# Designs tried in a protein design chat: VH-VL binders against q8ka87r5to149. Part 29

Target 1, 145 residues: q8ka87r5to149
Amino acid sequence: PNKFTVKAQEALQAASMLASSKQNQQIEPEHLLSVMLGDHDNIACQIARKLETPVDTLLSVVDREIDRIPKVTGASATGQYISSDLGKVFDTALKEAEQLKDEYISSEHLFIAMSEAGVKVSKLLKDAGIDRNAILKVLTSFRGS
Below, E stands for the ipSAE of ESMFold2; O stands for the ipSAE of OpenDDE; V2 stands for 0.75 times the mean of E and O plus 0.25 times the DockQ between their complexes.

## First folded at step 6 (VH-VL; framework fv_diridavumab)

Design n4 (at its last look DockQ between E and O 0.75; V2 from the best seeds 0.73)
Fold by ESMFold2, look of step 6:
Formats: sequence, structure tokens, C-alpha cells
Structure n4 (fold): chain C 145 residues (1-145), chain A 120 residues (1-120), chain B 111 residues (1-111)
Amino acid sequence: as target 1 above (145 residues)
Amino acid sequence: EVQLVESGAEVKKPGSSVKVSCKASGGTFDTYAISWVRQAPGQGPEWMGGIIPIFGTANYAPKFQGRVTITADDFAGTVYMELSSLRSEDTAMYYCARDRWGYLYGMDVWGKGTTVTVSS
Amino acid sequence: QSVLTQPPSVSAAPGQKVTISCSGSSSNIGDNYVSWYQQLPGTAPKLLIYGNSNRPSGIPDRFSGSKSGTSATLGITGLQTGDEANYYCGTWDSSLSGGYVFGGGTKLTVL
């Protein structure tokens, strides 16, 4: 794959806006997960609800972790960058898209990657019953019908 | 494959400004960063700043803060760098370079560079 | 001048091994991935190593990278005359508002 789908790009932009509103220069997987689960129309939220995950509880835990991320203020704070943990998520999502023979990195690949990349949100998702196999089973039910 | 092409060489007078473009072609991830790196004759590379176009935010090296402006035009697939208040020490080769995941992994694609000469 | 310190030069005979060090701080090498670049005369830098130790496609495995604490090392084995170049480390520096930094460079001479 060469690029993200439009919906994945929108989620990444929303994560950047959330990070900015929290005065975070580093964009973390927590930002991305929060915006994806908080959007009722996002595939991640739909999958979590199909799995009967208590989405509001999971969101509150993720949002609490965002509040612990270091804040940068002042006139010299100018830009944002991708954290190393988010980089791990992107690398994992790329591998997942290749394995599934998909042309683009999608919101589904990002959600799988957040469960599998071995970052902090991976444990939160696993503890909520969300992992690669669970996500793919739900996706098969969507794509197969 | 991704390729980066800088605009043509410039000769400028002290105190003026220069605006250099960098056009990207080929497949790129939308979370890439485009950095501007200059290299004066006989010296090593010097990072001036960069931009992650999907986020629309630019980062600047402290040395260039206030003198450099980096912008992206996604319609044209182009990144611009403008350097103001030019001095003779700004004479250098100017490169644009891409990092795949923001600034995380290093610059894997480089332009061939363009010369800016500041002379009175 | 650079916050990342490299030896100015290193030399070895064809077929031998050389290492090039890069010393920084917790806010750069300590917290961030290190890259290495080769610059042949008259050309743009070329990425040799990313993510501390990974090679891009087309870079032979006689080039290696590692990181320990606030220091990084580029290793080159089986030296060839075509390896004669300047070598730079690079990394993100998270201090203040963040920015990318290069080392001062190491000139490799193959005798």
C-alpha cells in the first residue's frame, strides 16, 4: 500500500486536532483510538459495539491516559510530530494491509494495528476483548454479507 | 517510486528573500514529512525545518525560527520554503527530503538540490 | 557546533571493518530513533540505516547500526574503495519544541 483511505486520513486529522487541543506535540495512539471510538460512524466503534464492548468505559480510560501525556505551551511551540508508538501502529497497519492484500491502509487496518502493535492501547483493547481475530471475525460478517 | 524535484537555482541580493519549491511525485504516505536541509560549501547538512502536510503544521530549527516559512499546497503536491533577510552565509545547496512517518525514521528520499547564491 | 558528536575522520584498508560513533543526549538519541546517511562527493545524502538498526532495501548487510543509551554506532565491514564518503547520523531532538539534528559528519578514507 501507498497511502491511507480518506476515512483513515480524516481519523488522523481528528487525532492531530485532539492532540492540539490537549497541547500535545506528540500524536499518540491514544489520540487516534479516542477519535475513532468516539465517532459513532467509524468502523472501530461499530466493531467494538458488535463485540459488545462497553465503548463508553473504554473511551473514558483512553481519555484519562491522554490527560497524562506531556503538554507543551509557549510561543516557541510550533508543530506536531508522530510518536514512536504511533509509528509502530503505522508499521503494523502497513503489514496488515499487505497481508490482507488491500491497496490502501484503512481504518480497519489501523484498528487491528492498535490491538497488535504492543503499545499501551493494545493492552486496553485486549482487556476489552478486542484483538486481531475478534476484529477480523466481525469484518468477515460485514464483507461476507 | 517517490521523487522530489526542487525549483531552479537562484541568485539573490543580501536582504532579499527566496522561495524554493519541492514537488513530490509517485506514491507517498499521507503522514510523510517534507524537510528542508541546506548544505553550505564544505559543510555538513543542516536541517532548517519541515512540514507534515496532512496536519498542516510546520516545525522549524531554532536557528531559522522567524526567517523561514514552510507551507504545503496539496492541490499541486508541492511544498515551499521561503527564507527571508538573506545573508552571504545563506549561500548553500538546498535540499528537500521526505520522511515516511513524520520525522520518525529519517529522510529516505532526497531531491537533487538547488543552489541559492547570495551575492552583492 | 552540532549537538550530535562524531569523530571527524576514520580510515581503514579495503576488506577491513570500521565503526563510526555518534554521541548525543537523552532528548535526541536517548528518546528517538537514529538514522545514518552516506554522502558521496557531489551528491545528496543517502539513507543507510533507519530506526537505529534497519536497512532500507538495496543497502547491503555489511552496513549495520546500533544504539546504546545516548550513543549510536554505524558499522561497515568488508570495506570497499566506493565506501569513501562522509557519514552523518541524524535524529529527532525532543527538547523545547522539537527539531531534527545531524551530526557533524565523519570522513571515511579507504586506503
Scores: ipSAE 0.571, ipTM 0.839, lowest interface PAE 1.9, mean pLDDT 89
Fold by OpenDDE, look of step 6:
Structure n4 (fold): chain C 145 residues (1-145), chain A 120 residues (1-120), chain B 111 residues (1-111)
Amino acid sequence: as target 1 above (145 residues)
Amino acid sequence: EVQLVESGAEVKKPGSSVKVSCKASGGTFDTYAISWVRQAPGQGPEWMGGIIPIFGTANYAPKFQGRVTITADDFAGTVYMELSSLRSEDTAMYYCARDRWGYLYGMDVWGKGTTVTVSS
Amino acid sequence: QSVLTQPPSVSAAPGQKVTISCSGSSSNIGDNYVSWYQQLPGTAPKLLIYGNSNRPSGIPDRFSGSKSGTSATLGITGLQTGDEANYYCGTWDSSLSGGYVFGGGTKLTVL
């Protein structure tokens, strides 16, 4: 089952809106990462900040990548779809949720997935020192507080 | 187990419109895409369009662009397909089908189909 | 006239192996995952293969899928009479505004 938490759904919807504003038909992991890191209430943003990641710098890099995504205009601008890379992220997120014995795919799982799925954003996150182990370590600290 | 339940058979006159519904039982759509695929007698399946409810945007095949409208009602767990300006050539079985992660991984759950007959 | 090209028909005796090809282009099969569907008479299509080579639960390992370049292949070993059906490949096409496309279908006859 690919059930998402409400927070995860909101992030996905925000990613869709961002993609739309950029005239992108395909929704990429970059869109999702951008909206998650840009939302102070999102666990991904909180994790990144806990890891002392320069979030604003990372966001600027992600935004540059978004600007490289093909744009559509006119009638073709409607109808968005999930990119193959985002699909890989979702698959990885699902596996992560299962490994953690969670019933729903959360923003945490999505963030871990983005770092581990072997897509472009994975490299960006890894270059920023963000990987599964780092994320889980921070999450453990959050739960203990 | 998730099932897709489609509305009943339709008989329509040329020039009219038909609206078929597809209700998911046993779950939510989330990032699934609900596609509409029709099949005329003796023909192969033809993708008409689809919607990813979480995004609220529909995709359409060029052939049906401007004549088909696909919408989703998340509260009702139902997706709709409306086809206007019906022609005799639109006589077919109309299926709704679910695809995980949008349109990437194939349609793993299908409705039983809705027969739409267009005749004078 | 289908975007994806399949042989119209294939046939073999029970117990034999058959392959069904699906040819496309870079914007569809080249860039996207291929799915295969089985359609028995009077029924809706059934997903056999997804993600090029994965079998959904309940699909026997007699069915296999592969992709190379802009072509995909469905393999069926140990052919059974119950395998007689129409088989369709399908994939997303990223060209223009995007859309799902099916092959023209292949009628498999078990001799």
Scores: ipSAE 0.877, ipTM 0.940, lowest interface PAE 0.5, mean pLDDT 94
ESMFold2 (binder alone), look of step 6: mean pLDDT 89; pTM 0.928

Design n5 (at its last look DockQ between E and O 0.76; V2 from the best seeds 0.00; counts 0 for: pae E 2.3 > 2)
Fold by ESMFold2, look of step 6:
Structure n5 (fold): chain C 145 residues (1-145), chain A 120 residues (1-120), chain B 111 residues (1-111)
Amino acid sequence: as target 1 above (145 residues)
Amino acid sequence: EVQLVESGAEVKKPGSSVKVSCKASGYTFDTYAISWVRQAPGQGPEWMGGIIPIFGTANYAPKFQGRVTITADDFAGTVYMELSSLRSEDTAMYYCARDRWGYLYGMDVWGKGTTVTVSS
Amino acid sequence: QSVLTQPPSVSAAPGQKVTISCSGSSSNIGNNYVHWYQQLPGTAPKLLIYGNNKRPSGIPDRFSGSKSGTSATLGITGLQTGDEANYYCATWDSSLSGGYVFGGGTKLTVL
């Protein structure tokens, strides 16, 4: 699978807009995590709440990391590219979609991938008790299976 | 089968513009960037710019900033490159090429290229 | 005029080994993946090595890539007459505005 669901596309577009507003040409996993956790209706926020993670505290840490990302002089609207770390998240999300036998990369796969890809936000998530097994267990309870 | 197909060869006068299309098929369009690369006779490849269609934003090489516009039509699976204020030194072969996750993994599929000739 | 410097030509006999160097800076090779392209006469460039040292499907293992600091190297062993081509390194340059850059190219002649 190498196609995103509509919800995953919306999260990626929001991450791109956040990076642009911060004058970051590099879109990082931190941008994606921030927009997903910051949206009350996003599955990542719902999972973190079910796990009793202090979402606002985690968001504040992620937002501080975003403030450390280099800014490009001129205009952020002139272009953007995907960071190496976000590329690793995407590759991990593809692998997760395959393991779960899904034909699309979803918001859930992106959230799992951010915990498992070995990037900076992976440690933040794991220290908060969010990893692949925890996420999958919550997802099972949401589906009632 | 993964394919990138540029529009046909064009002959243009100096001072005009050219718009070349690149039709992508055989893969998921939203997972790859599309870049435009040109190559003048006897010269190496020269990256002009690219677009990641899911984001709708383009990156341009500094040499072409202000003269080139790259856009995508995600429904048509097509990327366009428009080069304005043409000069004879813009005569070249123009390629589109795809690259997964922006520009990280190299351009693994190239079109056959299309010639743009600028002559008075 | 390229920010990535390659030797303009190299040559060797069939069966020999050659290396092709690519020199850049911290804003390009130092911080970004390096890719290599082969261009046979009259054809589009073809991806030969990506991500510094990975081969796409269908590329023989006699082609290899490596990177150290701000320099990258393409290695070709067991040279064949069909390897006669131009070879280009390429990478993303992360400096202001950003952009993808190709080296000036190296013409390989198999004598």
Scores: ipSAE 0.470, ipTM 0.802, lowest interface PAE 2.3, mean pLDDT 89
Fold by OpenDDE, look of step 6:
Structure n5 (fold): chain C 145 residues (1-145), chain A 120 residues (1-120), chain B 111 residues (1-111)
Amino acid sequence: as target 1 above (145 residues)
Amino acid sequence: EVQLVESGAEVKKPGSSVKVSCKASGYTFDTYAISWVRQAPGQGPEWMGGIIPIFGTANYAPKFQGRVTITADDFAGTVYMELSSLRSEDTAMYYCARDRWGYLYGMDVWGKGTTVTVSS
Amino acid sequence: QSVLTQPPSVSAAPGQKVTISCSGSSSNIGNNYVHWYQQLPGTAPKLLIYGNNKRPSGIPDRFSGSKSGTSATLGITGLQTGDEANYYCATWDSSLSGGYVFGGGTKLTVL
């Protein structure tokens, strides 16, 4: 698969808007994680809450990391671009979708990817007890209910 | 098959504008950036700008900022590049090219190019 | 003039190995992936190497790429007459507003 679900697309677009509001030209995994965890309708947020993760605390940490991202100001600023770290997340998400034999890259895949891609947010998630196995366990419970 | 089909050759007068189209097919349009790269005779490629459809925002090279406009029609899978205030120096082959994950992994598919000639 | 610096030309006999260097700065090659393009006469550029050292499908293993610091190198072994072309390095430049940058190109002549 090389196409995102509607929910995943919405998350990516929200991440772009967040980056823009922060005057960040590069879109980082932190932007994506922030908007996903901040959206109660996003599966990532629901998973985190099911895992009893202190989502608000995690969001605060993520937002602090976003504040460290370089800012671009002035007329020279143009559109956003995907950071190398976010690219790694996308690559990992793609592999995850393929492994699960899914046709689309979903928010679930992105969330798993963020925990497994070996980027900065991966450590944040792991420190919060969020990894691929934990996520999949929760997803199984969602689908069985 | 992945293809980028560009519009036909253009002959323009100085001061006018040209709008070139690039229709993408054979792949999911979302996260692949479409870049515009021009090449004047005897010179190397020059990146003008691009657009990542999922974000709907265009990126421009400083040299062309304010004079170039890049837009995307997601439904048509088509990207447009409009260059205004044309000069003789704008005479070149204009390529559109696909880049995976925005601009991250190189332009792996290129159009055949659109010749734009600016002359009095 | 180009942001990335390449030798203007290199040459070698068939079967030999050639290397093409690409020099940049921290804001481009130093922090971003380097890509290489081959352009045969009268054709559009073709992606030869991406992500510093990865080959797209269809590219033979005679072509290799490497990056160290603010420099990159394209290697071509078993040189063939069909390899005669212009080669361009390219990368994203994260300085200021960001943008794609190309090298000045290297003309490879097969003797």
Scores: ipSAE 0.753, ipTM 0.916, lowest interface PAE 0.7, mean pLDDT 94
ESMFold2 (binder alone), look of step 6: mean pLDDT 89; pTM 0.925

Design n6 (at its last look DockQ between E and O 0.84; V2 from the best seeds 0.76)
Fold by ESMFold2, look of step 6:
Structure n6 (fold): chain C 145 residues (1-145), chain A 120 residues (1-120), chain B 111 residues (1-111)
Amino acid sequence: as target 1 above (145 residues)
Amino acid sequence: EVQLVESGAEVKKPGSSVKVSCKASGGTFDVYAISWVRQAPGQGPEWMGGIIPIFGTANYAPKFQGRVTITADDFAGTVYMELSSLRSEDTAMYYCARDRWGYLYGMDVWGKGTTVTVSS
Amino acid sequence: QSVLTQPPSVSAAPGQKVTISCSGSSSNIGNNYVSWYQQLPGTAPKLLIYGNNKRPSGIPDRFSGSKSGTSATLGITGLQTGDEANYYCGTWDSSLSGGYVFGGGTKLTVL
C-alpha cells in the first residue's frame, strides 16, 4: 500500500498541528505518539489501555521530550517537513501493512511501527510493555481474526 | 503509476504574476511533498519551494520568499504555484516533482515541465 | 552560487569509471539524505540515487552513491555513450526554515 487511512491522516494532521503549536518545523515520532495516545478514541490509546500501561505517565514522558525539540521562529517559520526518524516509522509501517496484506497504512500500523522502528519512542513503548506481539494480540481480540 | 501534469505554457509581461498548476493522475498526494523546480536556459535546476498537501504547509527557498505562493487542493489532487513581480530572469522551464515522505527521499516523479516566458 | 559544490565537468572513455563529488555542510549533506539526478538533453531530471546509496527500480548497479561527512559521491562504472548527461546532487538543507538544494551540476562527457 502507498496510501494512509482517513484516521491515520487525521492523526498525522494532528501531529503537524502539535508541532506547529510548539514552533517545531520537523514533525517527529514524539508528536505522532502524543496525539495518538492523547485521543481516547484512537486505536493506540485503546490498545495501551487494554494492555494496562500507565498511559498518563507515558504521555508525560513524551510531552517532556517534545518540549526539548528545537523551536524555529521568524517570517518564514510556517514550513514543515518529515524528520528522518518519522520517515523510518513510515517505512516500517508500510512493511507492516504489506505483511498483513492490508490495502492502506492505518493507525495500527503506525503504532506498531513506532514500537519497532528503532527510534527514541520505540524504547519508551517497549519499556511500557508495548511491542509488536502485544499490539497484535490486542488487535486480534478486537477484530476476532 | 502516478503522473504529474503541469498547466500550459505562459507568456507574461514584467511586473505581472503567473499561476501554474500541477495535477496528479493517480489521485491524492498523502504525505508526499510536491516541489516546484525551475531551470533557466543553460542553467541547473533551482528549487523554488514545496508543499506537503496533507499538512497544508509550504516551504520556500530564501531567494523566492515573498514572491512565491504554493497551495494545494488535495480534494482535486492539484498543487498551485504563483510567482509574482515577474522579471525577465524568471524566464525558465518550470517543473513540479513529487518526493515520498515529505522532502526525505528525493524527487522520484517529475512532470514534463512548462515554460514561462517574461518579455515586454 | 549553489550551496552544494560539484565539479563543472568530468570525462572518460567508454567502459571506464568516473566519480562525481558533491560538497556541502552539516546543515545539508551532513544531516540529511542525499539524492542524485541524471538529466539527459531535452528531458526532465531523473532520480538515480536516494537515501545516500539506494537505487530506484530500473537503475543499474553500475550507478552507486556514497556519503562521508559533508561530502557525497556518485560513482558510474562501465561508462556508456548514453551516460553523457548533466548530473546533480540534491538534499534538504535544515538551516533557517528549511529548503531543498541542488548542486550546480556536472556535465559528463564520454569520449
Scores: ipSAE 0.593, ipTM 0.841, lowest interface PAE 1.8, mean pLDDT 89
Fold by OpenDDE, look of step 6:
Order: C-alpha cells, then sequence, then structure tokens
Structure n6 (fold): chain C 145 residues (1-145), chain A 120 residues (1-120), chain B 111 residues (1-111)
C-alpha cells in the first residue's frame, strides 16, 4: 500500500502543525508520537491506555525530546520536510501494512512502526513496554470485542 | 500507476510570470513531495523547490526564494509552480517530480516537462 | 559550481564496468540518502538508485550504489550501448533551510 488512511493523514497534519508551533523545520517521529498519544480518539492513545502505559508521563518525555529539535526563525524558516527518522518509520509502517495485508497505512501501522523502526522514539516506547507484540495483542482485543 | 501530467509549453516576456501545473493521475500525493526541477539547454537538473501537499508547506532553493511560489490543490490533485520576474535565463524545461517520504528517497516519478521560453 | 561534484565524463567498452563518483559534504551526502538518476537524450531523468544502494523496480542489478562518508558511487557492470547517458547524483542538504541538490552530472560514453 502506498496510501494512508484519513486518520493517519490527520495525525501527520497535526504533527506538522506541532512542529511548526515549535519552529521545527524537520518533522520527527517525536512530533507524530506526541500528537497521536495526545489524541484520545487516536488508536495509538487507546492502545497505550489499554496497556496501562502512563501516557502523560510518556508525553512529557516525548515533549522534552521535541524541545531538543533544532529551531528555525525569521527568514530561515521555510517549508517543512520529513526527517530521516520519520522516513524510517514510514518505511517500517509500509512493511507492517503489507505484512498485515492491509490496503492502507493506518495509525496503528505508524504506531507499530514507531516502536520497531529503531529510532529514538522506538526506545522510548519499548522502555514504556510498548512493542509490536503488545500493540497487536491489544488490537486483537479491540477487533474481537 | 501514478503519472504526473504537466501543463503545456509557455512563451513569456521578460518581467512576466509563468504558472505551471502538475496533476497526479492515478493516485494521490499523500506524504510524497512534489518537486520542481528545471533544466536549461545543455545544463544539468536544478532543484527549484517542492511541496509536501499533506503538510501544505513548500520548500524553496535559496536561488529562487522570493521569486517562486509552489502551491498544492488537494481537491484537484494538482501542484502549481509560479515563477515571477522572468528572465531569459529562466528559459528551460520545467519538470515536476514525485519523491517518496518528502525529499528522502529521490524522485521516482517525473512529468514529461514543460518548456518555458522567455524572450523579448 | 554544483554542490555535489561528479566527474564530467567517463567511458568504457561494452561489457566493462564503470564507476561514477559523487562528492559532497557532511550536510548533504554525509547525513542524507543519495539518489542516482539516468537521463537519456530528450527524456526526463530516471531514478536508478535511492537510499544510497536500493534499486527501484525495473532497474537491473547491473546498477549499484554505495555511500561512504561524504561520497557516493554509482557502479554499472556489463555496460551496454543503451547505458550511454548523463548520470546525476542527488540528495537532500540539511544545511540552514534545507534543499535538494544535484551533482553536475557525468556523461557516460560507451566506446
Amino acid sequence: as target 1 above (145 residues)
Amino acid sequence: EVQLVESGAEVKKPGSSVKVSCKASGGTFDVYAISWVRQAPGQGPEWMGGIIPIFGTANYAPKFQGRVTITADDFAGTVYMELSSLRSEDTAMYYCARDRWGYLYGMDVWGKGTTVTVSS
Amino acid sequence: QSVLTQPPSVSAAPGQKVTISCSGSSSNIGNNYVSWYQQLPGTAPKLLIYGNNKRPSGIPDRFSGSKSGTSATLGITGLQTGDEANYYCGTWDSSLSGGYVFGGGTKLTVL
């Protein structure tokens, strides 16, 4: 699949807006994770809560990482671009969608990807007990209910 | 199969503006970047700028900053490039090209190009 | 004057191997993925290599890419007459406001 679900797109747009508000030109996985976990309607947030993850604590850690992202101001502030790490997340998300035989890349694929892509947020999620298996287990419970 | 369809050839006077369109056929842009790359006769490709439609923000090469405007119409599946204050040196083939995940993995789909001629 | 430096030309006989170098800096090749493009006369550039060493579908394994430090290399084995073209490296430059940059190009002549 080469397409994202509407919800996934909305999360990405929210990440972009967050990055903009932080004067970040590069959009990082941290931005995406922040907006997803901060949105109660996002599947990532629901999964995290189902796993009894202290979401607020995790968000605080993610936000601190966002604050470390370089800032651009003034005339140097131009368009945004996708960071290499976020690109890795997208690649991993694509593979995950393919493995699950899904036609679209969804927020759940992105969340799994963030935990498995081997980037900074991957470690944060793993430290919080969030990995692919944990996520899939919760998703199975959601679909079976 | 996704194709990029560009608008037709343009002949412009110095000082005028040109607006070229790039329409995606067979799909949407999603998180791809649409870049504008021009190539003057006998020269190599030159990146002018790009836009990631989902973000709605455009990136510009310093050389064209302030003179080029790149916009996207998601409903029309079209990206536009407007170049103002045209000069003879702007005579070139103008390509739009798609890049996966923004600008990270190279431009894998190219339009056929739009010839822009600037002459008195 | 290109940000990325390529040899202006290379040549070899059919069946031979050629390499095309691309030299940059830490802000571009050093920190970002390198892509290679082939441009045949009268056509738009075609992506040959992305992500330093990956081939898009349809690109034969005769084409290879590598990256080390601030330099990248395109390799072409089993050279064919149809490989005669201009080749460009490209990458994102993360300096200041960022931007995509191309090499100056290399003309490959098949003898």
Scores: ipSAE 0.881, ipTM 0.941, lowest interface PAE 0.5, mean pLDDT 94
ESMFold2 (binder alone), look of step 6: mean pLDDT 88; pTM 0.922

Design n7 (at its last look DockQ between E and O 0.53; V2 from the best seeds 0.00; counts 0 for: pae E 2.5 > 2)
Fold by OpenDDE, look of step 6:
Structure n7 (fold): chain C 145 residues (1-145), chain A 120 residues (1-120), chain B 111 residues (1-111)
Amino acid sequence: as target 1 above (145 residues)
Amino acid sequence: EVQLVESGAEVKKPGSSVKVSCKASGGTFDTYAISWVRQAPGQGPEWMGGIIPIFGTANYAPKFQGRVTITADDFAGTVYMELSSLRSEDTAMYYCARDRWGYLYGFDVWGKGTTVTVSS
Amino acid sequence: QSVLTQPPSVSAAPGQKVTISCSGSSSNIGNNYVSWYQQLPGTAPKLLIYGNNKRPSGIPDRFSGSKSGTSATLGITGLQTGDEANYYCGTWDSSLSGGYVFGGGTKLTVL
C-alpha cells in the first residue's frame, strides 16, 4: 500500500501541478500549503478555519513566497524535484504518523509537519497561530462531534 | 524486503528503440522516486531520469530529453524506461534505482541492471 | 567532465584511514544532500552515505560522510581489503539544466 492517504496524494499531485504552472522546478512546502489551504474539502483548510485563521490572507502570503521561487524556462528546463524543505516536511510527517500510530501519512500529518519541520512555511503557520497542539486540538473536536 | 527486478538483456540495432522494465518485488514503489541510471563500460554512473509516482511526474536529464520516456504502471508495480534512436554509445548497463522522497536521499535500492548493446 | 569532481584514485594499507573528496558548486552540493556509493566489480552501486552524513542500515561506522560549503568528503577508517572498489558521490543539481549528478568516481586500492 501507499504511504500516503488518497487525500494526501491528491494534495501532493496538486502541489506538483501548481509548481509546474509557476514554472518552478523544485516543489516546495509553499506549493503544498497553497493547494491544501485553497481546497475547502482539505482537512488542513478546515482546521485553519476552525482556528479562525484568516485563510485568504495566509494564502496571499504563501502565494507571494511561491512567486519568489526560481523559475525555469526554455528548452533546457528539466523536470521537477522535491526540495530539501519539502523533504524535511515529509520526514516530519512520517514521524508524526508514527507517533500518532497511524498507518498512513494523511493531510493532517502533512499539515502538522509543515508547522513543525522548521522550514519557511513553519514560521508562516506559527505566526498565524497554527502549530501541532492547535491542530491536534481541532482534530480532537472533529472526531468527538 | 523490496527488490527491484529488471527485464533481461537487450541487443538492438542503431536507430531502434529499447524498453526496459523495473518491477518492485515484495512491495510497491509507494512514494519513492524510481530513477534510471546507466553506466557505460569503464565509465561512472549517469542519471537519465526518473518518476515520482505520488506526483505523477517524470523527470529527465537534459542529455536524454526528447529521446527517453519513463512511465509507471502502479497496478503492476512496474516502471518502464524507453530509449529511442539508439546509438552505439548507448551501449551500457541500465539500472533502475529507488530514492526515498524523490531524489534527496540517494538511491538505497538498485536493480541488478539490464545490459543494452547497440551494434550494427 | 563530471559535474562533481573526485580524485581518480586513492590508496592505503589495511587498517589505515582514507578520505575521498567531492567538489561541486552551489547549485548541487551547496544546496542539496550528498550521497556516497560503493561499487564493487561486476555489481550495482551500493548506498554508503545519504543526507551528507547518515549511514543506511548495515553500513559500518567505519564509513563517514561530511559536507562543507560546496564540497563533500567520504571517510573510511580501518581500511579492509574488501573496501577496494570504486566510490562515487552524488547529489541533485538545482540549476536550470538540473538533474541528479554523480562524481567521476574514485578507485580505492588497498595496498
Scores: ipSAE 0.152, ipTM 0.737, lowest interface PAE 2.5, mean pLDDT 91
Fold by ESMFold2, look of step 6:
Structure n7 (fold): chain C 145 residues (1-145), chain A 120 residues (1-120), chain B 111 residues (1-111)
Amino acid sequence: as target 1 above (145 residues)
Amino acid sequence: EVQLVESGAEVKKPGSSVKVSCKASGGTFDTYAISWVRQAPGQGPEWMGGIIPIFGTANYAPKFQGRVTITADDFAGTVYMELSSLRSEDTAMYYCARDRWGYLYGFDVWGKGTTVTVSS
Amino acid sequence: QSVLTQPPSVSAAPGQKVTISCSGSSSNIGNNYVSWYQQLPGTAPKLLIYGNNKRPSGIPDRFSGSKSGTSATLGITGLQTGDEANYYCGTWDSSLSGGYVFGGGTKLTVL
């Protein structure tokens, strides 16, 4: 697949807006995780709550990490780009969509990828009990109910 | 598969402006970076700038900042590049090119290019 | 001064090996992925290597890439006359407000 679902696109746009509000030119996995977990309608938030993850605590940690990201200001500080770590998340999400035979890269694939890509937020998610197997088990439960 | 098509060749006078379009077909480019790269005769490629249409933000090479404008029309699936204050050294082949994840991996899809000629 | 420095030319006989270097700085090659492009006469550049050492689909494993510190290398083995082209390295330069940069190019001659 080389297209995101509408919901995944909305999460990416929200991550870009968050980065802009923090004066970050690089969009990091932390931005994406923050907006996905902070949106009650996002599947990532719903999965985390089903897993009984302390979502507010996790968000606080992620938001603290965002505050550590270098800020860029000035007349020439325009435009944004994807960090190398977010690139790893996208590559992992693409592989997840391919393995699951999905036509689009979804919010679920992005969430799995954030836990599995070996980036900073991957440790935060795994320490909170969120990994590929846990996510897929919850998703199966949603379809089975 | 994704295909990029630039608008037709242009002949322009010094001091004028040119606006070139890049239309994507065979997929969406709203999640990718679309860049403009030019190549003068006998020279290497030169990145002018790019845009990630889903974010709506553009980045410009310092050499072109102030006289290049890159915009996206999500409805038309088209990215535009406007270059102002044209000079003879702006005579070149102009390509649009796609990078899948921002500007990380380089340009895996290229248009065939379009010529802009600046002549007296 | 080109931001990324390549030798202007290299040559080798068919079947031989050749390497093309690309020298940069910490703000570009040192901290960002490197790509390599082949440009045959009269055509657009074509991506050969991305992510420092990965090949897109359809690129034979005779082409390889590597990166060490602030330098990158394109390797071509089993040289063929069809490999005669200009080769460019490229990467993001994160200095100041950021931008993509290409090397000055290397003309490969197969003799």
Scores: ipSAE 0.428, ipTM 0.784, lowest interface PAE 2.5, mean pLDDT 88
ESMFold2 (binder alone), look of step 6: mean pLDDT 89; pTM 0.927

